# VH-VL binders against Protein RESPONSE TO ABA AND SALT 1 (RAS1), part 38

Target 1, 230 residues: Protein RESPONSE TO ABA AND SALT 1 (RAS1), of Arabidopsis thaliana (Mouse-ear cress) (o04515)
Amino acid sequence: MPNTSSSQSFTIFVDGWLIRHRYFVEQLMCASSLDETNRISLEEQQSLVAQFLSHCLQYYQEKFASVSLAGDNVFTFFCPPWFNSYAKLILWVGDFKPSLVFKLTEVSVADLTRHQKDRISSLKSETRRKEREVMRDFALVQQSVADPPVMLAARRVGAVGMVDGEETDLEEAMEVLKAGMAAAMNNADQLRCSTVGKVVEILTPPQAIKVLRTIGQLHLRLRDRDQERA
Key: E = the ipSAE of ESMFold2; O = the ipSAE of OpenDDE; V2 = 0.75 times the mean of E and O plus 0.25 times the DockQ between their complexes.

## First folded at step 13 (VH-VL; framework fv_ramucirumab)

Design k31 (from k25 with light chain G34A Y93S; at its last fold request DockQ between E and O 0.74; V2 from the best seeds 0.81)
Fold by ESMFold2, fold request of step 14:
Structure k31 (fold): chain C 230 residues (1-230), chain A 122 residues (1-122), chain B 107 residues (1-107)
Amino acid sequence: as target 1 above (230 residues)
Amino acid sequence: EVQLVQSGGGLVKPGGSLRLSCAASGFTFDDYAMNWVRQAPGKGLEWVSGISWNSGYTYYADSVKGRFTISRDNAKNSLYLQMNSLRAEDTAVYYCAKGDTHYLFETAFDVWGQGTMVTVSS
Amino acid sequence: DIQMTQSPSSVSASIGDRVTITCRASQGIYSWLAWYQQKPGKAPKLLIYDASSRQSGVPSRFSGSGSGTYFTLTISSLQAEDFAVYFCQQAYSFPLTFGGGTKVDIK
């Protein structure tokens, strides 16, 4: 019954999602720690990878829905309270930078084949190019958000009296701006989901489990309230 | 030219088995995920199964899971679908398909085989 | 599973008409949607990928738009060769799914 903003509802969702996330991280840690005689089957490894990716995708599905309803609260998703202080210093368009996954792969996997290395190198180049495209769109939206002082100053200098058409035009422009910010966030999230999914598909299931374990552990640390500093 | 040439198919009784083949040429087969899509007579399209570039991941529609097995042989540029425990509702034209991307997701099927009819009937 | 709902199921149209086909996804799929044309006895032909990008060799009278959950295919001026069945397909999650199809017939 309580009135809850889209960003407040998403914060509540994240709390529940993190409980499930801890469960999956435990499963990934267990699967990557088993010796050969106790290692789960390839089919079970594929299933665990698929389940973890689906779990991650549920986060971005809820975020997509929440950003679409955010209205004036869309700014909260760019400086989100569901991340700790360390995470806020390194956010890219309100969440992790897609190309971070390549560094996490390098530290998690020691046995990439030459073909896998070539595929990952090509994907890395593609991802960095798409990151620049997202940044161009984001910069346009950021400029529009940062320009309110110009518009307020222009009103202060030029106003004799306002006519009703001018208010309607400004309201329309602000709605276009909010839609642009939501679109920029969704484009960034699309690239995040695309990049992780493609990296996982290049990897074997055992390799992917190691990378996803590292990603999952990092996600927990970026949201750990007990360890938040500054 | 990019080409997918299908073989296999035919008439089989319920409970029987059949193996479909799809030979690829004109592209780097082992960089691409591959898919099977079917169409029952007079009906729409149904994705059946997909396999990643190195066979690391396979996915199946629920209607065929446990009965069909997708596989590939990258040395022969060939894709296969082993169909076991066939049912009347598996009657369809089966297409192999290549995506416009290298991946199983975020893909559209830009090259299709001509199709192979599978009929499951007493 | 993501349900893809196409409308209309069929349309009767004349040469030169503008035809619009819609596809709705049961959840957000970003721009990961394709459109296909299929003529009797033939394999489907890719028209549009990534929601709005025309495949090579597809006439400019075909255009796609949309993102998220709502997508359209528009044929701006119907030609005789465009009478066919059209399908949308999502590529967001498994199983990959197609819309039920839209038959475009000559009136």
Scores: ipSAE 0.826, ipTM 0.929, lowest interface PAE 0.6, mean pLDDT 87
Fold by OpenDDE, fold request of step 14:
Structure k31 (fold): chain C 230 residues (1-230), chain A 122 residues (1-122), chain B 107 residues (1-107)
Amino acid sequence: as target 1 above (230 residues)
Amino acid sequence: EVQLVQSGGGLVKPGGSLRLSCAASGFTFDDYAMNWVRQAPGKGLEWVSGISWNSGYTYYADSVKGRFTISRDNAKNSLYLQMNSLRAEDTAVYYCAKGDTHYLFETAFDVWGQGTMVTVSS
Amino acid sequence: DIQMTQSPSSVSASIGDRVTITCRASQGIYSWLAWYQQKPGKAPKLLIYDASSRQSGVPSRFSGSGSGTYFTLTISSLQAEDFAVYFCQQAYSFPLTFGGGTKVDIK
């Protein structure tokens, strides 16, 4: 059986994941549309939030596993086929920028307390700092491609052929690069999860439901392939 | 000085109930998630429950889920643990613990109460 | 649930010795690990947070390292006051879980 590539396997997972995702988004939509009189219980709200977060976490856990096994296919995760063409234009390290959550929070929640605003502001600053750190690390990995040994080997691949040992050196360099890229992606994904989790904790369950609805809807819109045909 | 002072506990029969209290001072109580951790005699530490700063979110260990309720009163700088349907295996010293961050996760416990002994025995 | 496996369960050492305690997580927890010291009849004391950050007031002889699934606490030169039980704790996901503990005894 042709060994399904890691990215292909993950794509299959995402297709199934999206089915459940749509269901959650619908639940979040319903829950967020209820007035105070018809609002679901606090326990139900908490449960819905927890389930959705778990659903999202599952995505990144599976992604992590796939990235770890991807080998040469690790690059596919930086330009994922499970995003539409528009989404690909705004990707940060293969997915949404963590700090995007703050903008989504701003548009989703109108009744933030001063205390919440202050905490969100602090978290935003921290998140941005960490984003920069991730980018620095990623840049260092990318710069390694420009190292003289790698460049020399790359130049020879198309020309006279590699000298004895150069092929091995190039392979090793590529493995280091792949590992570095995988690490950067994992760190970025962790930051995404962490940021969303922290925002949720700053918010009340009703507020969180609104934000998570927005996040969920955005994910659907940016994964919808039918929009490319319109 | 940052401090957590505990009260409550004692001896109770199986199936009984107890309420633990933890009074916080020396820090902005409503900025931090709070936790309960217990330790059976001669055993290790076990996380019991956590509550977010605004009480919006609560988490429980499976061993106490449905029986214990964590709550807080930010106006009184107080944390509570209502323990119902107590079992012999719930016998332990219970500690209230403050997170070193504002959040429930990605946090260590930097301040602990003095502990309260809970004994469940027939 | 994330299981934390701590090793060894006990260690006998002399003053001045280097002591290393290990904690393994059943899954990756990045750097979300803390170390605690507990003396008899006392509450635990935080030593290390975020796998390698030393808590304020903790002596420099205590150090933490590791990421992912493997973590270590090192006491570079054991002092008389260091004889205690040590615990690791993951802070990655709920339920929060502790290691089984390591008792450091005087040889």
Scores: ipSAE 0.845, ipTM 0.931, lowest interface PAE 0.5, mean pLDDT 92
ESMFold2, look of step 13: ipSAE 0.788; ipTM 0.910
ESMFold2 (binder alone), look of step 13: mean pLDDT 93; pTM 0.949
OpenDDE, look of step 13: ipSAE 0.784; ipTM 0.892
ESMFold2, fold request of step 14: ipSAE 0.825, 0.815; ipTM 0.927, 0.922
ESMFold2 (binder alone), fold request of step 14: mean pLDDT 93, 93, 93; pTM 0.951, 0.950, 0.950
OpenDDE, fold request of step 14: ipSAE 0.811, 0.752; ipTM 0.910, 0.884

Design k32 (from k25 with light chain Y93S F94W; at its last look DockQ between E and O 0.85; V2 from the best seeds 0.76)
Fold by OpenDDE, look of step 13:
Structure k32 (fold): chain C 230 residues (1-230), chain A 122 residues (1-122), chain B 107 residues (1-107)
Amino acid sequence: as target 1 above (230 residues)
Amino acid sequence: EVQLVQSGGGLVKPGGSLRLSCAASGFTFDDYAMNWVRQAPGKGLEWVSGISWNSGYTYYADSVKGRFTISRDNAKNSLYLQMNSLRAEDTAVYYCAKGDTHYLFETAFDVWGQGTMVTVSS
Amino acid sequence: DIQMTQSPSSVSASIGDRVTITCRASQGIYSWLGWYQQKPGKAPKLLIYDASSRQSGVPSRFSGSGSGTYFTLTISSLQAEDFAVYFCQQAYSWPLTFGGGTKVDIK
């Protein structure tokens, strides 16, 4: 059986995941559009939020597993084929920028309390700080590729072929790079999950439903390939 | 000083009910998620329930779902666990535990109560 | 549910020894892992949060490392007060779950 690459396997997973995702988005849309008289119970709202978050976490669980097993394919996750052209323009370390959630919250929720705003502001500052840290780490990993030993090896490969022992050095360097890239991806994904989860906790269930709807819809738009054909 | 002081517990028959209380001091109570963790005699730790800072979200272990209710009174800096339909398997020391962050997500428990023994026996 | 598996279940060591405890998660949990120390008849005490961050007041001999599915708690030089049971805990998803514990006994 042709060894399906980790990215291919993940793509297959995403296809199935998206089916369920659409269903959740529809539920969130319905729940968010209900007036006070037809509003679902608080318990039902909480359940819907929990289910959707679990659904999202499943995505990143599978992604983590795939990234961890990807080897050379880890680079594919930084420019994922499952994203459309628009998505690729706004990608931050392979997915949406964590701090985007705050903008989405701002447009989705009009009735934030002062206390909620203060907490969101604090969380936003923290999230941005962590984003910078992720980027620094990522940059360090990238710079390692330009290290003289690696560059010398690369130059030699192009000129005379690899000398005995240099291949091992290059391989080791590549493994370090891959591991660093995977770590950066995982850190970014962790920050994404954390940020969404924390925002939800700051919000009431009705508010959270609105934000999650927006996030869910965004995910669909980022993966919609049909828009590229129009 | 940051402190959690527990009360309640005791001996109860199967099918009975108990209410545990946890009084918080030394920190802004409504800034933190709160949790209950239990430990059966000679066994490991088991998370029981968690509640968000504003009670907007509650979570339960499957083993207690539908039987236990976590609640809080931020005005009184108090956390509660209502335990109904108690079973022998619920016999444990119950701990009140404060989250180390404002959120339930990524939470570790940085402050613990002294524990309260709950014994369910015929 | 995420299962946390600790190894070993028990370890006998001498004062001054290096002790290493491992925790494996059934799935990736990033760095959302805590380590606790529990002494007999006492509540657990937080040692490490976020896999590698040491809690305030915790001695430097305690360190945590790891990410994803594999985590380690290390006591660089075991002291007399370190004989206890240690637990890992994941904070990735509900329900929160603990490892089975590791008992560190005096040799």
Scores: ipSAE 0.672, ipTM 0.862, lowest interface PAE 0.8, mean pLDDT 91
Fold by ESMFold2, look of step 13:
Structure k32 (fold): chain C 230 residues (1-230), chain A 122 residues (1-122), chain B 107 residues (1-107)
Amino acid sequence: as target 1 above (230 residues)
Amino acid sequence: EVQLVQSGGGLVKPGGSLRLSCAASGFTFDDYAMNWVRQAPGKGLEWVSGISWNSGYTYYADSVKGRFTISRDNAKNSLYLQMNSLRAEDTAVYYCAKGDTHYLFETAFDVWGQGTMVTVSS
Amino acid sequence: DIQMTQSPSSVSASIGDRVTITCRASQGIYSWLGWYQQKPGKAPKLLIYDASSRQSGVPSRFSGSGSGTYFTLTISSLQAEDFAVYFCQQAYSWPLTFGGGTKVDIK
């Protein structure tokens, strides 16, 4: 039987994951700095892209397992201790907003074709719609707890005091909230992974390497504890 | 009417080669990733290979990697599978398939070709 | 590779029966799962995409549910044309993989 919380286990995982992440970002920086005569092969570029995406998916697979097992630590993932103070100000459902990838693409790639621009514009619209759906579903979870079961228990405490059954009702309401928060986070993470993967596939491998380098560098800066100490 | 019409296939000895073709119509072929899926006689389905809309990304099942090459010609609305160093285990009906999304992932195959048989035997 | 495990491998059923087929993934795949029907000598036909969305033209008696690692396909009232083999397929990562299939036969 484990006596370590899922958030403690995930923090240990993140330490190892960040070591691998720094290595991948270095590979992306190297690949993106080579001119045409020194550029690695197209096959090697595709492989690097695939490896980096797989590395990113490993993070979300471990996060999914951690949130699903512990339940109680889901609140920790909404304000994660492995993000620095600056990053916590801009989080959307515990991590970056999926639509951020479109701005990072604009900054990183100068040579999009018209066809790529049209596909990215369509994907951006779809992604923003899905972001609203995630927020709507999460709001429904919040409403289901705040208005019926929790408020009934709170009214009881104000008038009579808490009795048997009311404590159980509050505990049941909190379990509904925890489950709903975990589901919302999973849906948000699904949209994050989906959006990055789709942007990468619209791009050529050389273009994708530049975007993934930017994404990877940003992720390091958002988790850099040295920034918090300055 | 969305259609995938296959050609190629046949009987070949181990170590031989074949090229499968798939002609698409009724949709904007250039926007979609394309896939090959096979089914050995009396067996289940196995995804073989996929290619992105602009050929920028190709993926292969481990069982065929290094021996099979997926390609596409968007000007001809055509998908291809070059199969080299064929083995008895490659004996199957081969299908080309289009996903319900434009992408190689987060996709289910909503349109299938009619299938073509590849038999590898001495 | 993500392993997709279907159960049962076969089921005998009568017209009008409710049939449930399950599919388990060896790791989380979100809702990126499809269900297919295949009849002898025919290409597979997509029934359900995104775990629970019914493909256009598929009868309403077919429904899918699940997310993460556990998924089900339900045929609420089996019809004569539903005797076939059914497959699940994950769309999360390469290689894309299918379940081993479930044969639905006449009792």
Scores: ipSAE 0.787, ipTM 0.908, lowest interface PAE 0.8, mean pLDDT 87
ESMFold2 (binder alone), look of step 13: mean pLDDT 92; pTM 0.940

Design k33 (from k25 with heavy chain A108Y, light chain Y93S; at its last look DockQ between E and O 0.91; V2 from the best seeds 0.81)
Fold by OpenDDE, look of step 13:
Structure k33 (fold): chain C 230 residues (1-230), chain A 122 residues (1-122), chain B 107 residues (1-107)
Amino acid sequence: as target 1 above (230 residues)
Amino acid sequence: EVQLVQSGGGLVKPGGSLRLSCAASGFTFDDYAMNWVRQAPGKGLEWVSGISWNSGYTYYADSVKGRFTISRDNAKNSLYLQMNSLRAEDTAVYYCAKGDTHYLFETYFDVWGQGTMVTVSS
Amino acid sequence: DIQMTQSPSSVSASIGDRVTITCRASQGIYSWLGWYQQKPGKAPKLLIYDASSRQSGVPSRFSGSGSGTYFTLTISSLQAEDFAVYFCQQAYSFPLTFGGGTKVDIK
């Protein structure tokens, strides 16, 4: 049986995950649309938030595992086949930009307290700083590929073939690149999870449900393979 | 000085109830998530429960879910753990633990109370 | 639940020795790992957070490293006050979980 690549395995996982995701999004939609009289209990709201976060975390858990084992396939995760064309235009290190959550929060929640706004602002600043750090690290990894020894080896492979030892150097360089890329992806995903989790904790459960609904809907729009949804 | 001072605990029969209290000082209490961690005699650490800064979210270990209730009074800078239906397995030193950030998410415990012994025995 | 496995369960060392403690997570937890020191009859003390960040006031001989599922706490030169039990803790998901602990004893 052809060994399913890590990216293929993850794609299969995502298909199943999306089925459950749709269900959660529907629940979040229902919960967020309820008036004060028909609102579900606070405990139920908390439970829904927790379940959805767990669901999202499962996605990144599986992704982490897949990226870690991907080897050469790690590059596929930067332009994932499970994303539609629109998603590919807005990708930041293989997924949505962490700081996007703040915009989504802004459009989803109209009744933020002053204290919440201050905390969100602080978190936003921190998140952006960390985004820059991720990008810096990512850039350093990319620059390592452009090192003269590696480039010379690459040029020789095309022209005359590899000299003794150059093949090993190139292989080592590629391994470093792959490892660095995987690390960058994981750091980005960590930041995504962290940002969403922290935003939720700043918000009340009803507010969080609104934001999570929006996030959930966005995920569907980004991963819909059959139809690009605006 | 940042400090957590615990009270409550003691000896209780199986099926009984206890309430633990933790008084915070030296920091802005409502800026931090709070937690309970317990340690059975001669055993390791076990996270019991956590509560967000505004009590919006509470989390429990499965071992105590439905029996324990974490709560806080930010006006009094106090954390509580209501323990009902106590079992022999609940025998432990219970620690009040401050989160190192505003969030329960990715939290570590930078300040600890002195601990309170809870003994559940017939 | 995420299981945290520490190794070794106990280690005997001399003052000045390098001591290394390992913590493995049952799944990836990124860098969300903390290390604690606990002395007999005392509450735990946070040493390392986010896998490698040293808590304020913690001596430089303590260092943490690792990511994903494998983490290490290193004491570069063991001091007399370092004989204690050490615990790792994951901060990835609820329930929060600790390792089983590693006892560092004097040889």
Scores: ipSAE 0.786, ipTM 0.893, lowest interface PAE 0.6, mean pLDDT 91
Fold by ESMFold2, look of step 13:
Structure k33 (fold): chain C 230 residues (1-230), chain A 122 residues (1-122), chain B 107 residues (1-107)
Amino acid sequence: as target 1 above (230 residues)
Amino acid sequence: EVQLVQSGGGLVKPGGSLRLSCAASGFTFDDYAMNWVRQAPGKGLEWVSGISWNSGYTYYADSVKGRFTISRDNAKNSLYLQMNSLRAEDTAVYYCAKGDTHYLFETYFDVWGQGTMVTVSS
Amino acid sequence: DIQMTQSPSSVSASIGDRVTITCRASQGIYSWLGWYQQKPGKAPKLLIYDASSRQSGVPSRFSGSGSGTYFTLTISSLQAEDFAVYFCQQAYSFPLTFGGGTKVDIK
């Protein structure tokens, strides 16, 4: 039977996390829809925002631990089974691109002040620069497999078998690749968390609830079962 | 010069109240989140509270939640900490601090006030 | 809450020595770690942000490294003005938390 791994354990974690996620999305939907006579207090809105962000951080805390222990299974996190087929078409380093948050903010919030717009514009530029840095570092990790020492060792295994030292060279190169892929994933996730948190801080709690609702709804729809939606 | 100037400390009885003030100059105060950090005599640093640029979000350490209130007046470039129901454990030097970024999280304190001593004793 | 554990609690060193201070987080904090220096009666001074980036005006003998849960501050060649207490701080989540401090004393 198939070996259980940190990516399989993370898949089980995600199932439980999604149950809690549906609860939070319902709370965000409710809070954003109430009229003034039934609107929750500003303090309650701030608490809901904090709770949702903490819920999202819990996902990334568990993902960080799972990626750190992944070994050969680190590659599964780049094409993860916990996303449906539509979501996989738009993945960036195994998850959604950080700058997507800016488009979701634009469609969710109609009452940004000029000052908020200026701050969001600056953050967007900063985020896109950091996205390019992540992509550059990711590309360098991928290129390490094509370096002549690794490619020479791989060809020698196929042609005549391993000579002394070549098995160790290939294994060392693969360990460097696995470590580099895990680091790239963690850097991407750090940028995702940073970007959402910074957008929320620029927004008022009522505005943030609308954006977080949209983020939460999108994530649920992109993790639902395939085929019947095509 | 970027500067944070503090006032408002002193000696107070348990259960009493104090208000700390921090006046900012040399930077655009209303673009930055602000924080309070304290240090008990001979002890380490403890983050106490933070407030976002527009006061939309406030955070507190569990040890002070419900007793302390952070606030800011962006027109006066001033940060405040209202401390109520003071306990002996609150005795510390209190610093106001500005982060290296505009934000409350993902930040490191690059400018500190001079510190204000608060002593809570019978 | 994220606990930050520093070691050693103190170190005695001579001018010119290499000093290494470690900080461990109770969970992964990515690279969101800062280092501070504090001298008696003074406010802390930021040395390192984002685990490894040196703050403006900080001498090159100070370097930080690490990610995840394990971080180090290294002073490559200790100078007289470096005798102080050093703190790490996580910037990952609220409450923001500091390590317990490491006192670097003259031998």
Scores: ipSAE 0.760, ipTM 0.893, lowest interface PAE 1.0, mean pLDDT 87
ESMFold2 (binder alone), look of step 13: mean pLDDT 93; pTM 0.949

